# VHH binders against Flagellar brake protein YcgR (ycgR): the designs that were tried, part 66

Target 1, 263 residues: Flagellar brake protein YcgR (ycgR), of Thauera aminoaromatica (c4kar8)
Amino acid sequence: MAELSTPSPASPAPLDGGRGDELEKFTLRGARQILQLLQDLITHRGLITAHTGGGHSFMTAVLKVDEERGRVVLDPSPDPQANRRALAAPRLTCVTQLDGIRIQFPLVGLGEGQDKGRPALFAPLPAEMLRLQRREFYRLQVPLAHELSCLLKAEDLARKPVEVSARVIDIGAGGVAVVVPTGAAEFVIGGTLPACRLALPDGEPIELDLEVRNLNRQTQRNGTEQLRVGLRFAALPRAADTRIQRYIFKTERALNAKARGGL
Key: E = the ipSAE of ESMFold2; O = the ipSAE of OpenDDE; V2 = 0.75 times the mean of E and O plus 0.25 times the DockQ between their complexes.

## First folded at step 4 (VHH)

Design A34 (from p1c with Y107W; framework vhh_7pa5_2)
Fold by ESMFold2-Fast, scan of step 4:
Structure A34 (fold): chain B 263 residues (1-263), chain A 121 residues (1-121)
Amino acid sequence: as target 1 above (263 residues)
Amino acid sequence: QVQLVESGGGMVQPGGSLRLSCAASGFTFSDYAMSWVRRAPGKGPEWVSTISGSGGSTSYADSVKGRFTISRDNAKNTLYLQMNSLKPEDTALYYCAKDYYDEWGSWFDYWGQGTQVTVSS
């Protein structure tokens, strides 16, 4: 029942790591912690998705950490065009996982060369790395039967206020993804939608501000176009956060019970 | 806990065929796109193929298009890769990967230990 917006490796709006006070508590800045985490990615052969901007990405891995020269050595893509895009990009946003923890870090100043006679990419060590546990990044795919919706307060193409009832397709601690008909409203990445209303089955709608993070145009099997919009909670009251987490937990538990034949 | 376990790798001669399987557990399998990714000795990881949660759409790397077929059985929580007309260049460790799309974009939040495919005469 769930449609995909974009298969890996494409990404329309990479997160700018280290931006926003709410992410600071999850950010590693200690040189030894960064070196250890990069070494752990080597040891566990971590698959890294590197976002180069403009919706482009490629897969890489850390080959080694050169502490003496203060740089990381990365596998190049087998696609020469992906490598050219990476070298031209002002910044790579690298995303991976270790033991269920999301790891994200920027690389700036990418260069190419050789490591022991084989092609390699080189970049200075990142100054920071983001680590998010499942609870912070995990997204529940919302069952169709729940008819979860969010009333968006946006602008149409003429910049007039419009209210759009959007279907929520996934939800997590940090935000929601919704689908809207193409042309229903205009969305700008980084823009804020104030005083939107998220409807949960367990009570009154939650009023909150949403930041537009991602836009994906998707064609349904009936030929109808829809826009998938990724929205971040700009400032989430503790009571609202508790209700969202409770909904996620309850729904996950119910889905797991059904998958096991009803325990 | 999420777990992905690959199987079906082995040694074959050029022009041969293999069918890889990936047994998934710990999540609602039909809600997520699944991918195959490979890593050859001395080369970086290469995306091979993706299938949507419903199985209604598939995509392939140019290097394997027309030779490989990705499929899934949502009732069995299993992902497959049928590999035909295998070439020495297909020699690699093949990983099953779970696709995840969030406010930060598309990435893989889990992958298995891989299954080795060796194509040699």
Scores: ipSAE 0.563, ipTM 0.856, lowest interface PAE 2.0, mean pLDDT 83

Design A48 (from p1c with F108M; framework vhh_7pa5_2; at its last look DockQ between E and O 0.22; V2 from the best seeds 0.00; counts 0 for: pae E 3.1 > 2, placed apart)
Fold by ESMFold2-Fast, scan of step 4:
Structure A48 (fold): chain B 263 residues (1-263), chain A 121 residues (1-121)
Amino acid sequence: as target 1 above (263 residues)
Amino acid sequence: QVQLVESGGGMVQPGGSLRLSCAASGFTFSDYAMSWVRRAPGKGPEWVSTISGSGGSTSYADSVKGRFTISRDNAKNTLYLQMNSLKPEDTALYYCAKDYYDEWGSYMDYWGQGTQVTVSS
């Protein structure tokens, strides 16, 4: 009867108009498409994370789709308190994957009952479902125009503190790759750089602890040497993680739109 | 591309121990939190345990606290679940699951076929 704990159970902020408009391309609204997708989740035994708000979530799965009654039937949580939170919530945000595709849908009007003598949760079929194909190993090549930088707190050869502004080349869910001038600071694989500052185009710099994962010395065409440093997010606050992912998504979307336009 | 392959399940008597393993491939293992999820016969999925990408933090369902230990070997791309003091109610198919966090929140984006654990006399 334990309370279910899910890592980073953050409820997403409401989408702004620009983001909502762009996601329309990935939104299913047809009743037959929604029914088919829910059936596919049953067939693949999809694990669903249901967010109830306030940082709470639980694991569930679709048991069946009742097309005649326009309802979806879900497994209840083993934790009675999680079920009570779900029933009291104005909305569930359900998130899963199917064949590597991210799937999200809202459920409103959740009720409880029985399915063939077993406890079950019931909800009207969602009016929309989001299908978003993403590559998990995707590392965004940061556009030069964004002038993305990270202020690194490191040490020099004499172990004295130095601050180095490094250009961010790549960014992903787990970290960044940066470029620094050779000799600007000493980096040790496995070493931690505390309280570094990642500057995204929108808003204040994000304060992060970074761990050095790899080092590559590169010689440019003009003979100058640069050090490419791979850095892992060692301790990422939930708000920072959300903002970084938002930047990645917005930039991917903009780059895809530009490519479709022939640029 | 992403593959998660569980092993180590079997039949054991109450009070016994088993160690489950999950071999991961197709992604940078150390960048993601990993979880164990189980499904008992006729029941839905129950979250069991999670470990952060670095292995620095762990969490457990109340039903397994003090009996199960989650761990990982990032050099070998392997997740483990050490199960001690097993009870009949631990009988289930155990899945290795990969956690993913994006702008909308956390969810499990991949899981394996599962390994069966049966606790009986």
Scores: ipSAE 0.546, ipTM 0.846, lowest interface PAE 2.2, mean pLDDT 82
Fold by ESMFold2, look of step 5:
Structure A48 (fold): chain B 263 residues (1-263), chain A 121 residues (1-121)
Amino acid sequence: as target 1 above (263 residues)
Amino acid sequence: QVQLVESGGGMVQPGGSLRLSCAASGFTFSDYAMSWVRRAPGKGPEWVSTISGSGGSTSYADSVKGRFTISRDNAKNTLYLQMNSLKPEDTALYYCAKDYYDEWGSYMDYWGQGTQVTVSS
């Protein structure tokens, strides 16, 4: 049989700019913190995806940090075209991970040269670096087969208590998004829903207070209207956090393995 | 603490074969995809191959397809790379990497010192 083409693993994408306000609390701007984090990447040989724009990227690594000259030294790509794109780009967006912590930083002013007789790329130290645990930012799209639900204790238009069983469509460390039938309850942004119950596949439902963060109308495939409700966890107990993170981690890994041909 | 130790490199003639090994510890080996990454002299990292946590799926860079075979033994926490029909262009320091995957793609960290493969006439 002739050799068949197989795809390479997908490069990790940068976090989008539409959530910049959410990212500020994870952004390092201190020179000492930035130098230490770059040194950690060197020590642990962090592989970096450098995005040049236009959907192009290449794999690199930080070879060294020159604190006195205020610059970072990177591996060039084995692909000369990738190096040309990097040098032409007004900005590189570098993405990597270390011990479950996502790291992202911009490099501007990239140049080429030699470091001890070997080709290298050089840039001024970044002015900022994003450092966040994926579990604190990542939102898992919940598989329909899991039938995750959340029992909401809300009010109707007459301000009477109602219980609504809502399907969970995504879940992260800080909250869930659910869908409910239009008119099932009255939701107010900023309002608190006390004593809701989040049903995970393992064990008893988790009792949580939820805060309404956003509301969006959606049309289902059959043409009926539903409401997407974004909910934040209020004061998440450690045991509940552990169960939620475990669910997210195991589900993410199962989905990722399937997406990479069982990888 | 994650630890990956590569071995099995050496000098070989073009057309020869080598088998690389990577001993893993400090994590649940079967929960993670694993990759081989190489660094040729004076060049940056290049992805070579990836294998799923179960071992059921593999993928390869175009430059090594049909010549290299990745495998794993989850009972021994060991990753392998069988390298056949070696070319001078395969000369590099070879690292195994623990693969992290999400909906945006793969991240790879290598933790060992690598094992040197040299293909010379």
Scores: ipSAE 0.349, ipTM 0.742, lowest interface PAE 3.1, mean pLDDT 83
Fold by OpenDDE, look of step 5:
Formats: C-alpha cells, structure tokens, sequence
Structure A48 (fold): chain B 263 residues (1-263), chain A 121 residues (1-121)
C-alpha cells in the first residue's frame, strides 16, 4: 500500500505565468525590507489571511516584530481549531494587501506562547515577501456576467479523454482559475492539458495548452462540492496573449468606470 | 484595483446604535459576498457577519446575532452594518472585507483600513 505522499501543497506560486525572473523583481529578500514591510502592516493595521493548507485559513494580524529574536508575533485565531491547524502546518501562506498591492509571504516554524500576558503566535521572520505591484501579476476576478469559460481537455479516472466546460473565475497574464464539477475529470498537479479552449467575449475561443498548478476541493456554503483548478498558460501564442490582455484591461476599465458612477 | 473604504464608526454609550458603511470599488460588487470583521484590542480578528452577493443570504457570529444586521446596496456598491444594543465588548476596529474563492480556498482577499467603534460609558 504505497502511501501516496500527498505532495505537500507547494505554496502555489501565484499562477502568474510570468517568467520566474519577473517574479524575482517583486520578491523582497532583504532583512531590512522585510522588517519594514511587516512594520508597515502593523502601522496600517493590516489584516492577514493565513492559509494552513487543505483549503483552511484564518484571519490574523501582525502584532509585533521582534527584531532581537528575529520573529514575528501574530494574533491567534479566536477559533482553537484554526490555531491547532496552524501549529500543525509545516508552512503558513500569508496573504494581505497594502495600498492595493497584494503581499504574500510564507511563515514556517509557527509556535504559540504569550506576548505581554496574552496568547500569541510566533514565527521566525519570513525569508521572502512577494509584492505584486504590476498589473502583469494581477488576476482579474471575472464578472459572473461575462460567463467566461474554458473547455478543458482532460481525462477521467479511467484515463478516458473527456471535455469539461469550466467556468473561469479569475484570469491573469499567466493563467486562469476555473471551477469544475467534482468528478468531472482527474487532474494532476504539474500535468498538461493540451489544446484547451478559452472563450473570451471578443471572438473565437483561444486554443492553448494549460498546466495544472493547483487543485482545491471546497464545499460551498450550499453544500455543493466544487473543484477549483489553477491553470497556467503553458504555451500561449502572442496573439492570444494580446487578446487576454485586452480583455483584462477592458474589463478593469469598465469596473473602474462603474465604481466611479459612470456606468 | 479593489478598494474598500469603511465609515460610520465612533464613540457610543452602551445600548446605543451605530451604522457602518463600506464603499466598494474596483470589482463587480454584486458578484461577491461581503463580510464584516472586527479586531478588538488584545484579540485576534473576529468574523462578524457575511452577506451573499445578491443579499439574499446573511450569517452572523453568535456574539452579534440579534443585535447586528448586515445589508448591502448593490446599486451603490455599498455594504452596511447596523449595530444595535452595543456593548463594551463590541469595541473594535471594524473592517469591510471582500470574500473570494480561489486555489487557496474560500477566504477574504481584500479589506479596508477599518473604522473604529468604541462603546464606553
């Protein structure tokens, strides 16, 4: 009985299919920069979503940065179960934002204790913090009204080819996130789905290869189970890239205009 | 870019009422559930309430149930929290939060700067 070592959910690199090199431009690794950013989170009273894996997360905030001990102090969850999950997790993936800039950073070695007589979580300072400043790493949340879809060329449990129409929930320059019915197909992280078709509102579907980067099964509040699939554009023709970018920009503009009362 | 701006906080006596507002921009407001979260001094962030995109479904923390009412005006891209029968323990920074679902699961992905609510005699 080979224990299928569930691959430790690799911190989903932001499906921003941007070349690893481009992401490096937005990754802070300097100790001073990291400290400053954490301090900024405190100053701005920033909330953090800490992901513990398995689709679980809790809300926290940086309470203090202890430079002397090289650690960050976080608020614990009011949910004891969330704290237990956090402490059991080999890694937390923290997500927050400052001034509209998405920030992501890992925390490892989480412990619990007391800070000034109050329960707190402690972790070593993050080794890196990602600041997604550029639009190229931005994922547009697709309006439901746009009804973007992606026809996935996948396989079922019997390795029979199947076509699954998936709703696109977000899109960026590097990929899409889609929702599929549970059991519609089998997906393998790192696997390639060839000759898929992304439907945009502006014309014919775009044929492209997709790489599975993340899988998340979640039960909705209504009790419906869905599979969220993060997909990277494995091979995107230039023309397709242009169309995707155009769609994103157009949609963002429309959303902004609406927000300003113009629509 | 997603922006959330809270307002309506202030100081109120126990038993008093406040109405918080959150102006949302940068996304299709009606497509997403919205939540209120609060952070009291010395405590971690606490979920308060959630409302569905359409406004047809609401949920509340037990601590605020029967006292708080979440609502939204999708035409105005505004989220509200009516707080009645306020207690000292309701003292907190209140955040408007956008709910989201992605490869990480279901969580709140954006928050505002918060509005301070202080309940004191």
Amino acid sequence: as target 1 above (263 residues)
Amino acid sequence: QVQLVESGGGMVQPGGSLRLSCAASGFTFSDYAMSWVRRAPGKGPEWVSTISGSGGSTSYADSVKGRFTISRDNAKNTLYLQMNSLKPEDTALYYCAKDYYDEWGSYMDYWGQGTQVTVSS
Scores: ipSAE 0.785, ipTM 0.918, lowest interface PAE 0.6, mean pLDDT 87
ESMFold2 (binder alone), look of step 5: mean pLDDT 81; pTM 0.810

Design A5 (from p1s with S31D Y100F Y107W; framework vhh_7pa5_2; also named G20; at its last look DockQ between E and O 0.20; V2 from the best seeds 0.00; counts 0 for: pae E 2.2 > 2, grease 24.4 > 24.2, placed apart)
Fold by ESMFold2, look of step 5:
Structure A5 (fold): chain B 263 residues (1-263), chain A 121 residues (1-121)
Amino acid sequence: as target 1 above (263 residues)
Amino acid sequence: QVQLVESGGGMVQPGGSLRLSCAASGFTFSDYAMSWVRRAPGKGPEWVSTISDSGGSTSYADSVKGRFTISRDNAKNTLYLQMNSLKPEDTALYYCAKDFYDEWGSWFDYWGQGTQVTVSS
């Protein structure tokens, strides 16, 4: 009986410069911060994907930091071709994650040698490291079946109070994006919408204050005009934050299991 | 604090069998896929096998297909690797790893201290 091969794990790809302005605030350049982060990877035994270019990568780990020589020491690959590609590459892009913190850093000047009689790879300490808390960056695309909504307490054109039930299209640690019919209310960037109510599928709606961040007009296929409103959570209580993070986690896991063939 | 503790390693002759266990704590075990990763002497990590959070899907490196079987018991927070028809090239420290998949790909956040498997003589 033939058994179909299940796919091997897909290594995380490096983040490119397309979001460079947003990534700069997560970039560490201080020598002490870099040394501490590398030590954390050693202590927690972080598994690293090292990208050599051309779609090639290999698994490695930081074995130690040689502060006196200003170098990091890495495991070589069990695949000799991977080691040859690494030594020939103009730079390695190292990618790893620990407890939802994405870590990415370049290594240049890679060389081979021995560390305490064991084969090892060496490189100068990186001049920068990206340390990105995933929850601060990630936005879950809300499945339509969940019918997530947010009751907005806004104002109409005449500055009179109006309540608008808006469909939530994405959600992250810092806010939501919603859609409303054009003209349902007036929104101004920087404006605050107090005491709005976010309805999650499980539990009572969450009362929260929202700040308008973005406005984008769109037209649906049926000709209906909609306004996409980006909203930031102004001050989110810990209990509400926990519920939002749990919703995101459970939904994401279900979606990613489908995408990975059940893995 | 996430902890992964491997056990069940030892010395065995070629063709022999071993069963590895990994006890997990500090996280919701049933929320994550789990992987076995090995490090041969003087070499870096090499992926061996992955099992889904429910146990319904598995995958294996070509070098171990047909010889190794990954399994899990979510009630006991324990991951297993049954290793049959062992070869000298299977000699390594074996680690279990917390594995998950997101929009960026597959991640191995944590791995334990490992359990030594030696296949020789």
Scores: ipSAE 0.494, ipTM 0.804, lowest interface PAE 2.2, mean pLDDT 86
Fold by OpenDDE, look of step 5:
Structure A5 (fold): chain B 263 residues (1-263), chain A 121 residues (1-121)
Amino acid sequence: as target 1 above (263 residues)
Amino acid sequence: QVQLVESGGGMVQPGGSLRLSCAASGFTFSDYAMSWVRRAPGKGPEWVSTISDSGGSTSYADSVKGRFTISRDNAKNTLYLQMNSLKPEDTALYYCAKDFYDEWGSWFDYWGQGTQVTVSS
């Protein structure tokens, strides 16, 4: 009876697969810093999205930081099912922002109890908190109006070649994130999709090899299930890189101009 | 800088109505879904409603379905929440929130300071 080692939930691929060293610069590990940041989240009434895995999440907030017990107190979800999922999860990934800076931190060892007679969730203080300034890990959110797409050459469950047209939702120098219909193809993290075609507004599609780096099944609030696929540019010709960079730059500039009321 | 500014909150009697507004700036408003979230005293944040970028799709929490209507004016960069048949249980700080989608899933990357809604007799 071969114990089917349940594939360890793929640790969320570091946002930037290649720059582990740069991510460390933005990671807080100091206890005092972590406490302060959590306190700041309380002060600013930070809304936290806690991911429980499997495409599920719930909203929470830090209610209290208990320094003496070394724990953080969180609001439970109004959805009992979400709380059950949270408690069953080996790890929560909490995402929020403060002052325009994305904050991410893990919580492990979640428990339930009461704080001042109210239901609450408890977890040990996070060991680390990641503060990401958008500028440094900048992936351009692709405007919907641009309708960027990527033709993915993938395989179905039967290993039959299939072509899937995927909407590009974000783009950076190192890759793209796309959304595909659930069941459109089978993707394997670390797998290569050869000879894909990225469509940019400025000309002919770019042929490139893509490496699957992340898979996330998401159920939208409307009940629609989608698969988000994070893709790395595995082999990008210089000319293609230039085009991508130009697109990003141009788009960012346009977005900024619009935001300033200039368009 | 992204800014979301809620308005329109106040005190109302049960059965009354309010219309909340959220003025958005600092991003392409029409490119993002927007949501309302509320936080009642002593309770965790609760999702209320979401509207798609184009306004063509809307979703509501069961607790507000049939009573609340989310809408948007992309030309004015404004999000709205029409609240009818208000109940004491609707008392909360209401936040306008910008939806964001990344490798982790859907979350809110920005929200306002909130507008207080109090439903009391």
Scores: ipSAE 0.818, ipTM 0.934, lowest interface PAE 0.6, mean pLDDT 87
Fold by ESMFold2-Fast, scan of step 4:
Formats: C-alpha cells, sequence, structure tokens
Structure A5 (fold): chain B 263 residues (1-263), chain A 121 residues (1-121)
C-alpha cells in the first residue's frame, strides 16, 4: 500500500485578480463553451501572451484542442529558457483578444511533448475562461497634462518605510500602472502597499490599498532606468470607485472630442 | 473600432531588403508601444521588435538585431519595420501588434491580419 504523504501544492492566485463575484457573469465554466472559445482562438489565429510569474511571459497560440484527452495543445516558445520557466510554473495566465473582447484563462499542469512530430506544450482544458468587453477591462492612458500621481507607501532595500510619488500612466476600474525610478523602493509581485494615496485632478487624494501585479523595467534614451509597476485596487470603497470611473469617463470623452475637433 | 493593416510584404532573395508598414486607426496611436510579431510555417508566434510610444526606445529579438530597424511616425499613425540582410529563416507572416499593459501584465490587445514575407532563391 502506498500512501500520499506529500502535501498538496498551494492553490494558484485567482484568475479574476481577486474580484470574485463581480466577474462571475463574464466567466465561462461550461465545457462546450470553453471548447468552442478555444476553437475560435484557433480559427482566428489568436496571439496569446502566457504569463509564467515573476514578470516573465512568452507568446503562444492554441494549435489544437484534444477533446478525447481533455487537453489543449500549444505552440512552444522559440526561447528554450521561456519553455523551462513555463514548465516549472504552477500555472500560466493566458491573455488574448477575440473581436475586441478580452479572453483570459489559466493553464495548470503544463507538460511538453510532440504533436505530429513537432514540439508542443500540453495542458488540461481550463475549468474557466473570462470574456470581458472593453468597459470591464478598459485602461485610460493618463494625459501627461493631468499630472496624475500616486503616493506609494513602500519599503526600501533595507526594509525601511519610504514614500514614493509615482506618475500614473494608465488607470482602469481594477487598478493603475505607475512609473517609478529604479531603486526608489522594493516591489514584490503579490505584495501589498497599504494606505497609498491616488491624486485625481479634482478633490482630495483617495486612500487605497494596492497589490503589486507586475513589474517591467524600461531604459530611457538618456540611460536612466524606470520601473513600470502594475497595481491592483485591493479593496476599493464605492465612493472611490465612483470618482475613478467618473475621471475615466470625462477624460475619455474629452479626448474623443479633441480628436473629432482636430480632424 | 481598432484596426491595424500591414503592407509591404513580398518575395525577396537572401540578402535582400523589405520595408513593412502598419496603418493604425481607432485609438490614440501615440499613447501605445507597438510591436512586430511573426509566425513562420509550422512554428508558433515569435516576437520580433517593440518601439515605445514616443519612439525613444526600441528592442529586438536576438535573431534580428543589427538587421531590422523598427520606427514609427505618430503624425501619420504608422509603424514601420525596415528589414535588411534577409535570411530564409525570416520567412513568415508578419503582424503589427498593439501593446497593452494592465494589472494582469503586458499583452497584445489587437493585431492585424499580417503581411507575408518569403525569402528564397
Amino acid sequence: as target 1 above (263 residues)
Amino acid sequence: QVQLVESGGGMVQPGGSLRLSCAASGFTFSDYAMSWVRRAPGKGPEWVSTISDSGGSTSYADSVKGRFTISRDNAKNTLYLQMNSLKPEDTALYYCAKDFYDEWGSWFDYWGQGTQVTVSS
């Protein structure tokens, strides 16, 4: 008799970024709906970005849906390092678009092999897929003239509290992307920054908790390095949500009016 | 409605050159980084090059460094890829892709139908 004494691996992070019931109406869980959507991605040659964690990602596409074996077949990366990271990851978060609709799904239990003599990646069919219209995932590029900033409450490399004023480059219903100088503070994916302050053009700053979702380093032409940080609103009061949505709506309308007037 | 329309592909001999163009509409082109992505026969998609929203920063896949140059004209809402010293392994369908960076990470939220580049003797 063999006994399983090894603990189960930790559950992966939620596909919905922790927004739970708010995204339920956009979540497909029916096996036939999932199969059809994956087939549509094949038909439309969907480019998929697969996030492996730690800020790493690679591009893939669905080659085939193997309904009999209950799995998807994916193109491997031409970069062997990316494939090794993918195989070692507890999950992939796959993001793509179909006819202007955001499609997002997890893949767990990735393996490698061959399909018809060619290298391929294999994973069990996802149990859920998100389909979001633009209004649910829309990100407004913040006009530089608005001078939008977020005061981040973070830690430096010595674990001492620091406050960093970061420029907000985009904003949506679920979060913001900011730019900070490299080395200004230490950011860890999945880490929480409590009591940060988002300054909108009108009114007092909004106090909110932010979760670090992604990090991307950029080198400017003058050789300075900046860090782009994607931040999720961990818990957003209704009044704050209303103010953010109003800012997005007004700014988008103004940008559309400017474009039409300029043409 | 976002549209990306690629052009400039064709057939060339090894060592030849081609210039690809991508006409963008339906979004504020100058606010987004743009990329070229290719898909060779029997292979998955491969990232080729990215240019920042201002054009001030560029990056390239190792396979094309020193041979390809990405550029953009924000006044014309157009992305370009100058391809020099073409090799048979550059044969692929080339896509223009709009970069998008949100709380779930970097991804491409739109791409075109592609333009075919064939390098053969």
Scores: ipSAE 0.529, ipTM 0.842, lowest interface PAE 2.2, mean pLDDT 83
ESMFold2 (binder alone), look of step 5: mean pLDDT 82; pTM 0.816
ESMFold2-Fast, scan of step 7: ipSAE 0.448; ipTM 0.785

